# VH-VL binders against Large ribosomal subunit protein uL10m (mRpL10): the designs that were tried, part 9

Target 1, 224 residues: Large ribosomal subunit protein uL10m (mRpL10), of Drosophila melanogaster (Fruit fly) (q9vpl3)
Amino acid sequence: RGKINIQRPKAPHYERARVVAVTQPKYPELPKAKSCFKTRAERTQQQQENPYNEIIAREVRNWLDHSRLVAFFHLSSITADDIFRVRVQLHKQNLHLKSYGSKIIEQAVKNTRYEAIVPLFHSNHCIVFSPDPEKTAALLRIVRRVPQMVLLGGIVEETMLSRNQLVAYAQMPGLHAVQAQLVQTLSQAPGHLIQQLQAHQNSFVQVLDVHAKNQMNEETPKST

## First folded at step 7 (VH-VL)

Design j19 (from j1 with light chain E98H)
Fold by OpenDDE, look of step 13:
Structure j19 (fold): chain C 224 residues (1-224), chain A 118 residues (1-118), chain B 112 residues (1-112)
Amino acid sequence: as target 1 above (224 residues)
Amino acid sequence: EVQLVQSGAEVKKPGESLKISCKGSGYSFTYYWIGWVRQMPGKGLEWMGIIDPSDSYTRYSPSFQGQVTISADKSITTAYLQWSSLKASDTAMYYCARLGYESSLDYWGQGTLVTVSS
Amino acid sequence: DIVMTQTPLSSPVTLGQPASISCRSSQSLVDSDGDTYLSWLQQRPGQPPRLLIYDISNRFSGVPDRFSGSGAGTDFTLKISRVEAEDVGVYYCMQYTHYPWTFGGGTKVEIK
């Protein structure tokens, strides 16, 4: 009784093989487990077609258009409590922290003056918006205590600033303070001019007075 | 003038759902957060939670986490507080309040009385 | 949670006399930036709360000068220099330095 080699079964006769091949139940290909992992491309395409993304993109644009101060941050892992604390602190200063996906940002700024910011959004990011550019110093003060937020750059008064430029801007006296100083300086200028113009006249009068006094003293006869 | 107007008094039975509203006017609704405060009859004020209407970011007090839902519709400048299933213990006055800049809860709604009885 | 303790619970005051309310926190209300977020609220009978003082000592818009706030760290005081009839109500301190935000138990000011 030949040991049935179960490991290497003899290939059946070609006719049997043909019958076996035809009679093999074609099990429906197990639905290719739709790879739960939608390819990055599929995810990206689906996100682009989502009407919700358009709404959010419009919102982002609205924030950009109404903000005179915009700051971009890289956001590292932060706790819910910490982010809440930061948001509240910022809110108290009329600073509004928002987080958006990179695709949403791209869609929002496409064909706009803000398109240059797209390269900043390659990872986890957050944006701070404010209608008040004078709050830049306050923003930097608050964020300095949040190591999870790394300043990348910003937009102030429609001008894109690097990190260093934004820091420098925050150190400048407020526009109003500078304007006040300018007005003060300008208001003092006429006074100085008048003083300079009168200086020669006053000097001349003084010299004349001294001369007159000297003449009066010479005319007083020494009453012997 | 800044105003928060809340929905009217509610009388409900235990197990019923409820959604009350707070409508803001006289200011940019998306720039200010809205908080909710509970006051049980004859008791003090209790913080419930807060929402940023601009992005619907919400933070609850631990005591109210999972018990209520705070939401907002910025298109109609309205914040909401809702229960899926009311309890008799939910009987209280509920206030919405705006979180101001540099200030605290600066403007308050008139309150919504919720009565839950069998 | 931070516990805010107010004293007294009730403050009967004669018209024209001063009133003082104390609020003590279980922990310091000074944040990492040195800021203290303490507010005082007034609730008149049958009315919603009204903001009186924010950041310990700043009067909110429309608040009379007879109201003043002071304090530091864990101890805070609201003073009314001359109590008027319209000042009757319950006063609350509120901290919003630490989450969750918490209120004091309230102090009832009434006229003798």
Scores: ipSAE 0.881, ipTM 0.953, lowest interface PAE 0.6, mean pLDDT 88
Fold by ESMFold2, fold request of step 17:
Structure j19 (fold): chain C 224 residues (1-224), chain A 118 residues (1-118), chain B 112 residues (1-112)
Amino acid sequence: as target 1 above (224 residues)
Amino acid sequence: EVQLVQSGAEVKKPGESLKISCKGSGYSFTYYWIGWVRQMPGKGLEWMGIIDPSDSYTRYSPSFQGQVTISADKSITTAYLQWSSLKASDTAMYYCARLGYESSLDYWGQGTLVTVSS
Amino acid sequence: DIVMTQTPLSSPVTLGQPASISCRSSQSLVDSDGDTYLSWLQQRPGQPPRLLIYDISNRFSGVPDRFSGSGAGTDFTLKISRVEAEDVGVYYCMQYTHYPWTFGGGTKVEIK
């Protein structure tokens, strides 16, 4: 009878090991000192924030402060090829995919109105930043074909939006659709129209007249 | 105006290390990726890899993975290409280029000539 | 790896006459979202490459209107409507739809 061998654990799949290493931020490691027992200073240092975590947290705060669109995703396992393709597609639209540790996110949003986002980072995640809120539709179009990224919600113009609210925001009519809607409402009976304009001021009519004369103009994405 | 300024020409011996630089100016450095491209003498262009300086996300061409290191220091708006041990076959012109959103590799550095010989 | 094949390898042309450069990919360059990331670069003698055309047909800022791009799928063309002396150099197509990113072998444009 042959000897029973304890099999060594199989190494992680080559592509999955690569993705894990890439999606985790790499931090400089601090020099280590040897000690048999923790000193009072070592215990105090253990209770203090890691200086590298604070530096990265400040970077996250900076991205949050300069981004008018922020979207949060749950991230399932994804190949290095797939995440690269997605990052390129997003980058082409001025959308910036990043991943940070949950502790860093917690530090970044501490003492801000965004503290409510911390529970979203309970599991593996990623964040998309953009200075351009008009790119919300492009973001959703791109990630529609990426089942590994599941939308959790976002921030648009400093306002927290649920998943459904963000999807609805992306579907908001453009300037052209607003012009069509205003023409429809202005076709009401003349007496009703005059009463509405008198009661609600003429600002819509003035805006409509300007845009009707410039009908070839469409809203364009803002450049950074 | 957007500019990428690379470090000067290098003459090295096989086995030596080298780090060449690409400094970006006139734009928001962390919003754009930096790619590296090799041009061997009398030959065409080869993509070596690309880096997102904002988080150091890096992707290498399979031909160069493990052969070079691409890095960036966003505090001085600079990307780097580095060899730990140069070979004579590394003799080439090396370009950095910026990957623009809604464009392509849109702005290029002037190139850094690396010569590796005994 | 996607092979980008350019023809001709050399294009001698008379000043003021048109030039046409072909680029063929070994696979479709249409991405999962329907976009095609194909670019044309110009490298004048002794100079770095410069971007001419991106996304098949969009001229980059500062590129003269005598340069135009066209094509779809696997077949792409760069046209110069009236070649000028400063157009001498090597032209490359480049794709970044698929990893790894690849360049064509180049087409040398020369004045006869």
Scores: ipSAE 0.823, ipTM 0.928, lowest interface PAE 0.9, mean pLDDT 80

Design j5 (from g8 with light chain S32D)
Fold by OpenDDE, look of step 16:
Structure j5 (fold): chain C 224 residues (1-224), chain A 118 residues (1-118), chain B 112 residues (1-112)
Amino acid sequence: as target 1 above (224 residues)
Amino acid sequence: EVQLVQSGAEVKKPGESLKISCKGSGYSFTNYWIGWVRQMPGKGLEWMGIIDPSDSYTRYSPSFQGQVTISADKSITTAYLQWSSLKASDTAMYYCARLGYESSLDYWGQGTLVTVSS
Amino acid sequence: DIVMTQTPLSSPVTLGQPASISCRSSQSLVDDDGDTYLSWLQQRPGQPPRLLIYDISNRFSGVPDRFSGSGAGTDFTLKISRVEAEDVGVYYCMQYTEYPWTFGGGTKVEIK
């Protein structure tokens, strides 16, 4: 009778393992000792509706209303120097980087068309504002060099765009370029139509010419 | 027209506090940063620090970190430079300047002369 | 810190003659995007500094065409094609590529 190795029990049969896994008492996770240190999130929740928050919320709303480009970023661990560098670079492009608390954002966008952005602000985030949607490419170029800034999405011309959509938008030719291309295409259309209409006429003329030549050749008497 | 108007000349004693001002006009004050530059008598220009008035984000030169405080009140379109305790070595002309989008420090205040003498 | 070295310290010039001021940086002022943030400032006696040139070669609004900027990397030059009496003052180069932003020591332009 083989000594049951109590020190390294053989893994139970798959079915038994499954039953054991399901029947394992789910002990309620011991309330993680509320570290006496209120998490930053808890501290932010207890911040009473400070009249100051209303003022800031109004400011955020003003930024949103006057911006044609808004981009949302997650911020990972970034140094003060790096933040400053990015802010200066963005400023040079008339791009304005701002950081607000989640509560302020929530208050700012409450009962507005921007309410859908609230879920984006659960962690450290920043927002970039611009009055010029054409600066999207410049924005993406600048932030690509900052791995600590992760693009989450944005608003362009009052339309919410995903990260991928913003990238695609930045790659699009400017409106004027597209318009110019359209005008060129439209200007070529009549020429093509005329060519097609003339093609039938030209073909008809060619057939007639061949017929005329053939008739002339038949009328030339074989001078024996 | 874009203008930066600074407060008048100051004569102070060592140990006194001082706050000088720079008022912007003729542009959207919150869209442009304000820098401060020191010029000691007969010397060159020294960068002190810069502030974004929109959110009061401030960055000091290492040489001036902890020595001065830069602030702004966007409601009255004014930036400030202040000392808690002046030293004789703080005697200088102080300029505020606007950071433009493409043009660097494009507009300057007329300067504020600060004299600290015992 | 980036050290900006200007030469000469003093430039006595005859009216109508050209002037040239050099500014050398201790390291390249070209950023990761290929942009160079160098400006030239003029300070007339008893006046605040005035922006002349930004981004190496761009004249600021209202600046006469006799002023021109050139250079790349670490070496930059301000040229005045024909010096006028109003051009008397101290000229400064400034870099704002790397923080802290720094100024050159200045070049005094005087009339002979």
Scores: ipSAE 0.874, ipTM 0.949, lowest interface PAE 0.6, mean pLDDT 88
Fold by ESMFold2, look of step 16:
Structure j5 (fold): chain C 224 residues (1-224), chain A 118 residues (1-118), chain B 112 residues (1-112)
Amino acid sequence: as target 1 above (224 residues)
Amino acid sequence: EVQLVQSGAEVKKPGESLKISCKGSGYSFTNYWIGWVRQMPGKGLEWMGIIDPSDSYTRYSPSFQGQVTISADKSITTAYLQWSSLKASDTAMYYCARLGYESSLDYWGQGTLVTVSS
Amino acid sequence: DIVMTQTPLSSPVTLGQPASISCRSSQSLVDDDGDTYLSWLQQRPGQPPRLLIYDISNRFSGVPDRFSGSGAGTDFTLKISRVEAEDVGVYYCMQYTEYPWTFGGGTKVEIK
């Protein structure tokens, strides 16, 4: 049949509203003859339990493990021309847009620190992966012109970020420039710097958290 | 090194099916798209379509929509171009090429000559 | 479809002299982010195409600096500052800013 059929007229609400799924994911028929004669229930169960789903889930885990930037989007109905243009623009920036079934995402992140992202995939979605976290600004610039893609949040340097945190990360100067600005601030008014670092909307605090995260030993999700 | 190796030359009759291959090596196959380009004898280049091997997303040039099928098998790092029923006008050289990020169609296969004669 | 028109069709040139190839598109190749995805390819006799220039003016890895690209909007130029014997072949411009992706008709560079 095809890939995940996602159709939604408007952006979803983040709360756990009662929402009827637009469609169930449908997968290609198995090459064996028994898939030609199976009932609807048997096909659904086999897709959920068969080795094809495990192979795809391993692939998603590999993308998560090798990507320093991951962004999650709700995906509304979009024309073939619009999604192609977006995919090309993203690819040009080493940003890789993909769509997977919700069950495969759940299987891929099971027993990992990323299980918390599963609620984001209750509705139609897509994921953008990149090995280059400095491409976050390019990602947001490209998708700003694509109202069918609604940013839900992301992962940067293996740290989960909310939508607003990801936007703030994209606006930060490079790590070296942030360190230089911190030194300059310390030389001017030490007491005010401490208060500034403790403020909620302080970009220095967010950069320091990202920097500390990058230097820490982290659990690597097991691939199985 | 990045390399795209295509299947060998083919001589076919009209109405026969054909599937030619393009095997990528020396890079992460699923990170790059594969495009197919036709060059008719003595003519220029024509874009046929592309595939993202990671999820099998495809787009065809309107001139080739319904005329060929582009597919990929990422487990063996291979993209395919296939016809269900060849025509004499399909006689051409066929290239695969990788679409790089922060570049263009950057690495090309050696080409597969397809000859269809009645 | 965006039509890419190349001139000249053939460019016979003396070794060591410059060559200039023009490519014109039927529509602007500037996308909504201000980028233009125009590239130049070289096809030597009996060989597959190879990438020379991408994004109008960026040389691909391993391409000699005698090749340069320029242009904007609808008008683009590939220049070879000093043509060498190995530069004989057909040169194509290609755009992939807009679907469908299209090539120019080609310019044959040959030695007089």
Scores: ipSAE 0.748, ipTM 0.905, lowest interface PAE 1.1, mean pLDDT 79

Design j6 (from g8 with light chain S32E)
Fold by ESMFold2, look of step 8:
Structure j6 (fold): chain C 224 residues (1-224), chain A 118 residues (1-118), chain B 112 residues (1-112)
Amino acid sequence: as target 1 above (224 residues)
Amino acid sequence: EVQLVQSGAEVKKPGESLKISCKGSGYSFTNYWIGWVRQMPGKGLEWMGIIDPSDSYTRYSPSFQGQVTISADKSITTAYLQWSSLKASDTAMYYCARLGYESSLDYWGQGTLVTVSS
Amino acid sequence: DIVMTQTPLSSPVTLGQPASISCRSSQSLVDEDGDTYLSWLQQRPGQPPRLLIYDISNRFSGVPDRFSGSGAGTDFTLKISRVEAEDVGVYYCMQYTEYPWTFGGGTKVEIK
């Protein structure tokens, strides 16, 4: 009563709750249809959000499982023009730059050996996926010129690699490089044989015509 | 076989909204970008913008920034181009095209003719 | 913006004879790795464009070998060694080395 008047300009929580209870009429509850509508809408939104999150997480799992190369980057502030240029350059190499929320990444890697990557996604980040591990060198070449993208590590052929290991992997000869070296070696073998035959023929002619050189010393060196 | 199938021709009045579609098939839709190209009657080609359907990343040509919206629904492998308020100057043929790896806009849709008059 | 200028505007050609189409960019199209993202498109009458050549000289799948591309820097050429009736149409060069991506104005190839 007099205490209510004292606090009426700024009613305290306890007095406001008391006044509200006294003034509240015994009015019938809100229609069930209105209450059901709210809970139905909430169920629909929750269900839509859950299937959407699960679909996106499944897509990330699919990218992780079917990409033979995955690289993780910290992403600093970058202009729209610069990131577009980088995305185009990566796309031309079958490298796919993407970004996902940390909770989606957590769901995608749950119960997998890749759970260790989750802390990398608490800050600004991006991920590059590719089916071609041979493109690791191209990836590093492209991002070397992009200081806003800082390599954190990656996955190659389902094996997690540190930053330094990924750089070292990019320097190893690929299957294509080994195949090219083999073709080059096979192509050189006939030429080397022809060169040896021509050298012996030339030496023989020189012995007959000039008698200036010892051909036996060239074929059988006197050394220990 | 890679195909891009666009929605049918549209006849609209100025001020109306419009959303045209481009459905991709025969390839992994989220692995390739989709670009939109305008060709005004009797004129050449103009790049409008591009979208990566995997994460909805978009980039617009400066001439079309704020004039159209490019979007995609990857669940039905479809890209969209839409206007909130059409102008008579939007009368043109609109193509979608896929950006391929180590290539250019390699597969094109059949085009959607949009006519805005009266 | 990079302007792509095509010449000639129209190229009437006798059936079975060669045609040559020029595309000139307002600045170099070479990226940091020495790559040039230039392509050639063909648009037959009443049809959508189709890709012929990408990265200056690489023929796209299904394109006859009578089409060839060449060039460097700012000057690029599409050649048709023996024009056939089905080659009638408008040819466009396109660059996507730099944003925004741009097309040439087109060259109409027609049979005399």
Scores: ipSAE 0.732, ipTM 0.897, lowest interface PAE 1.2, mean pLDDT 78
Fold by OpenDDE, look of step 16:
Structure j6 (fold): chain C 224 residues (1-224), chain A 118 residues (1-118), chain B 112 residues (1-112)
Amino acid sequence: as target 1 above (224 residues)
Amino acid sequence: EVQLVQSGAEVKKPGESLKISCKGSGYSFTNYWIGWVRQMPGKGLEWMGIIDPSDSYTRYSPSFQGQVTISADKSITTAYLQWSSLKASDTAMYYCARLGYESSLDYWGQGTLVTVSS
Amino acid sequence: DIVMTQTPLSSPVTLGQPASISCRSSQSLVDEDGDTYLSWLQQRPGQPPRLLIYDISNRFSGVPDRFSGSGAGTDFTLKISRVEAEDVGVYYCMQYTEYPWTFGGGTKVEIK
């Protein structure tokens, strides 16, 4: 009677293996202990249409309507101290950093020209508002030092801009500088035209002068 | 004209609660932060904390963390400083001040004298 | 915390003479952008503090020209070119570069 090798049991016959596989009690995956910590996202989903949310949504809309510069940022793990530092720095530049829930943003921009920004608010985000689009360079300078703030895009003068477009915008000379350059260029155009018109006249005069000199040289009799 | 008007002087006993106010006028209240400064009798100025009235974001000095509560009601353009339980050591003048964009604490309230005596 | 040390504690001055107040910080007040957030405040007897100077050397609106601020890094000075009777009070330096914001101990300006 062959000693049943209890240490390495022979694989059961194919049919038995199939029955065992099918009859293995599918233990319901223990509900992954819903970490008692409702993710911020779950907490935000259960927030019933609180009259309070409507008030905040109106406030967000007001910020959007009165801002000529709006920038959207993703927030990674950032300390309270770092947030405060950034907020103070931004405040000094008349830049206002705000953080709102995704639902509030959705409610605020519903049926408005800003509805396209809703997909940007699926994670931890903040918004920076400013009445002055010229502060874009200052904003980017401040945020570059905060790796936890990632620029996603923005709105400048009612135009939605990508991250790259915002960076490009910040590098552009101010409107006045561009206007000044334009005026300078335009003021030089008549001078160039006059020079070109005069160039033909001057060339003609030079040709005539050469011709006159040649005629004078031919009329000088070789005094033999 | 930018003005910060604080509530009147308070005389309290130890253990009592107190809430003093600072009302801003002459500017957009939600665009500027409000700070609180303590001055004990015959002493210098001490920074307590600051609030952004637009979203009630608040940051306390470590020395005052848990000792006081700073809040704001933007609907009436008013900032608050409150104690749950006053101590004799809380006897001081309390000032609110506006944080300007470029000019630091540019406008100050007239101060609120708080006297806590048994 | 950044400690702000003011000297002198008391400055008796004759009317019409200049006054100078020093403020020293325990560390540099220059931030990463090269900005220095130092202000000077005046507190007259029985009055709230008043802003005089911000960002080391900028006079706040309504502040007389006789007040000037200077300095860099850790050393700052407030100067009054000609002291007037209305200048009597306590002067404070304040830093708000690093949190918590801190004040100097104050300098009392008196008329001799």
Scores: ipSAE 0.873, ipTM 0.948, lowest interface PAE 0.6, mean pLDDT 88

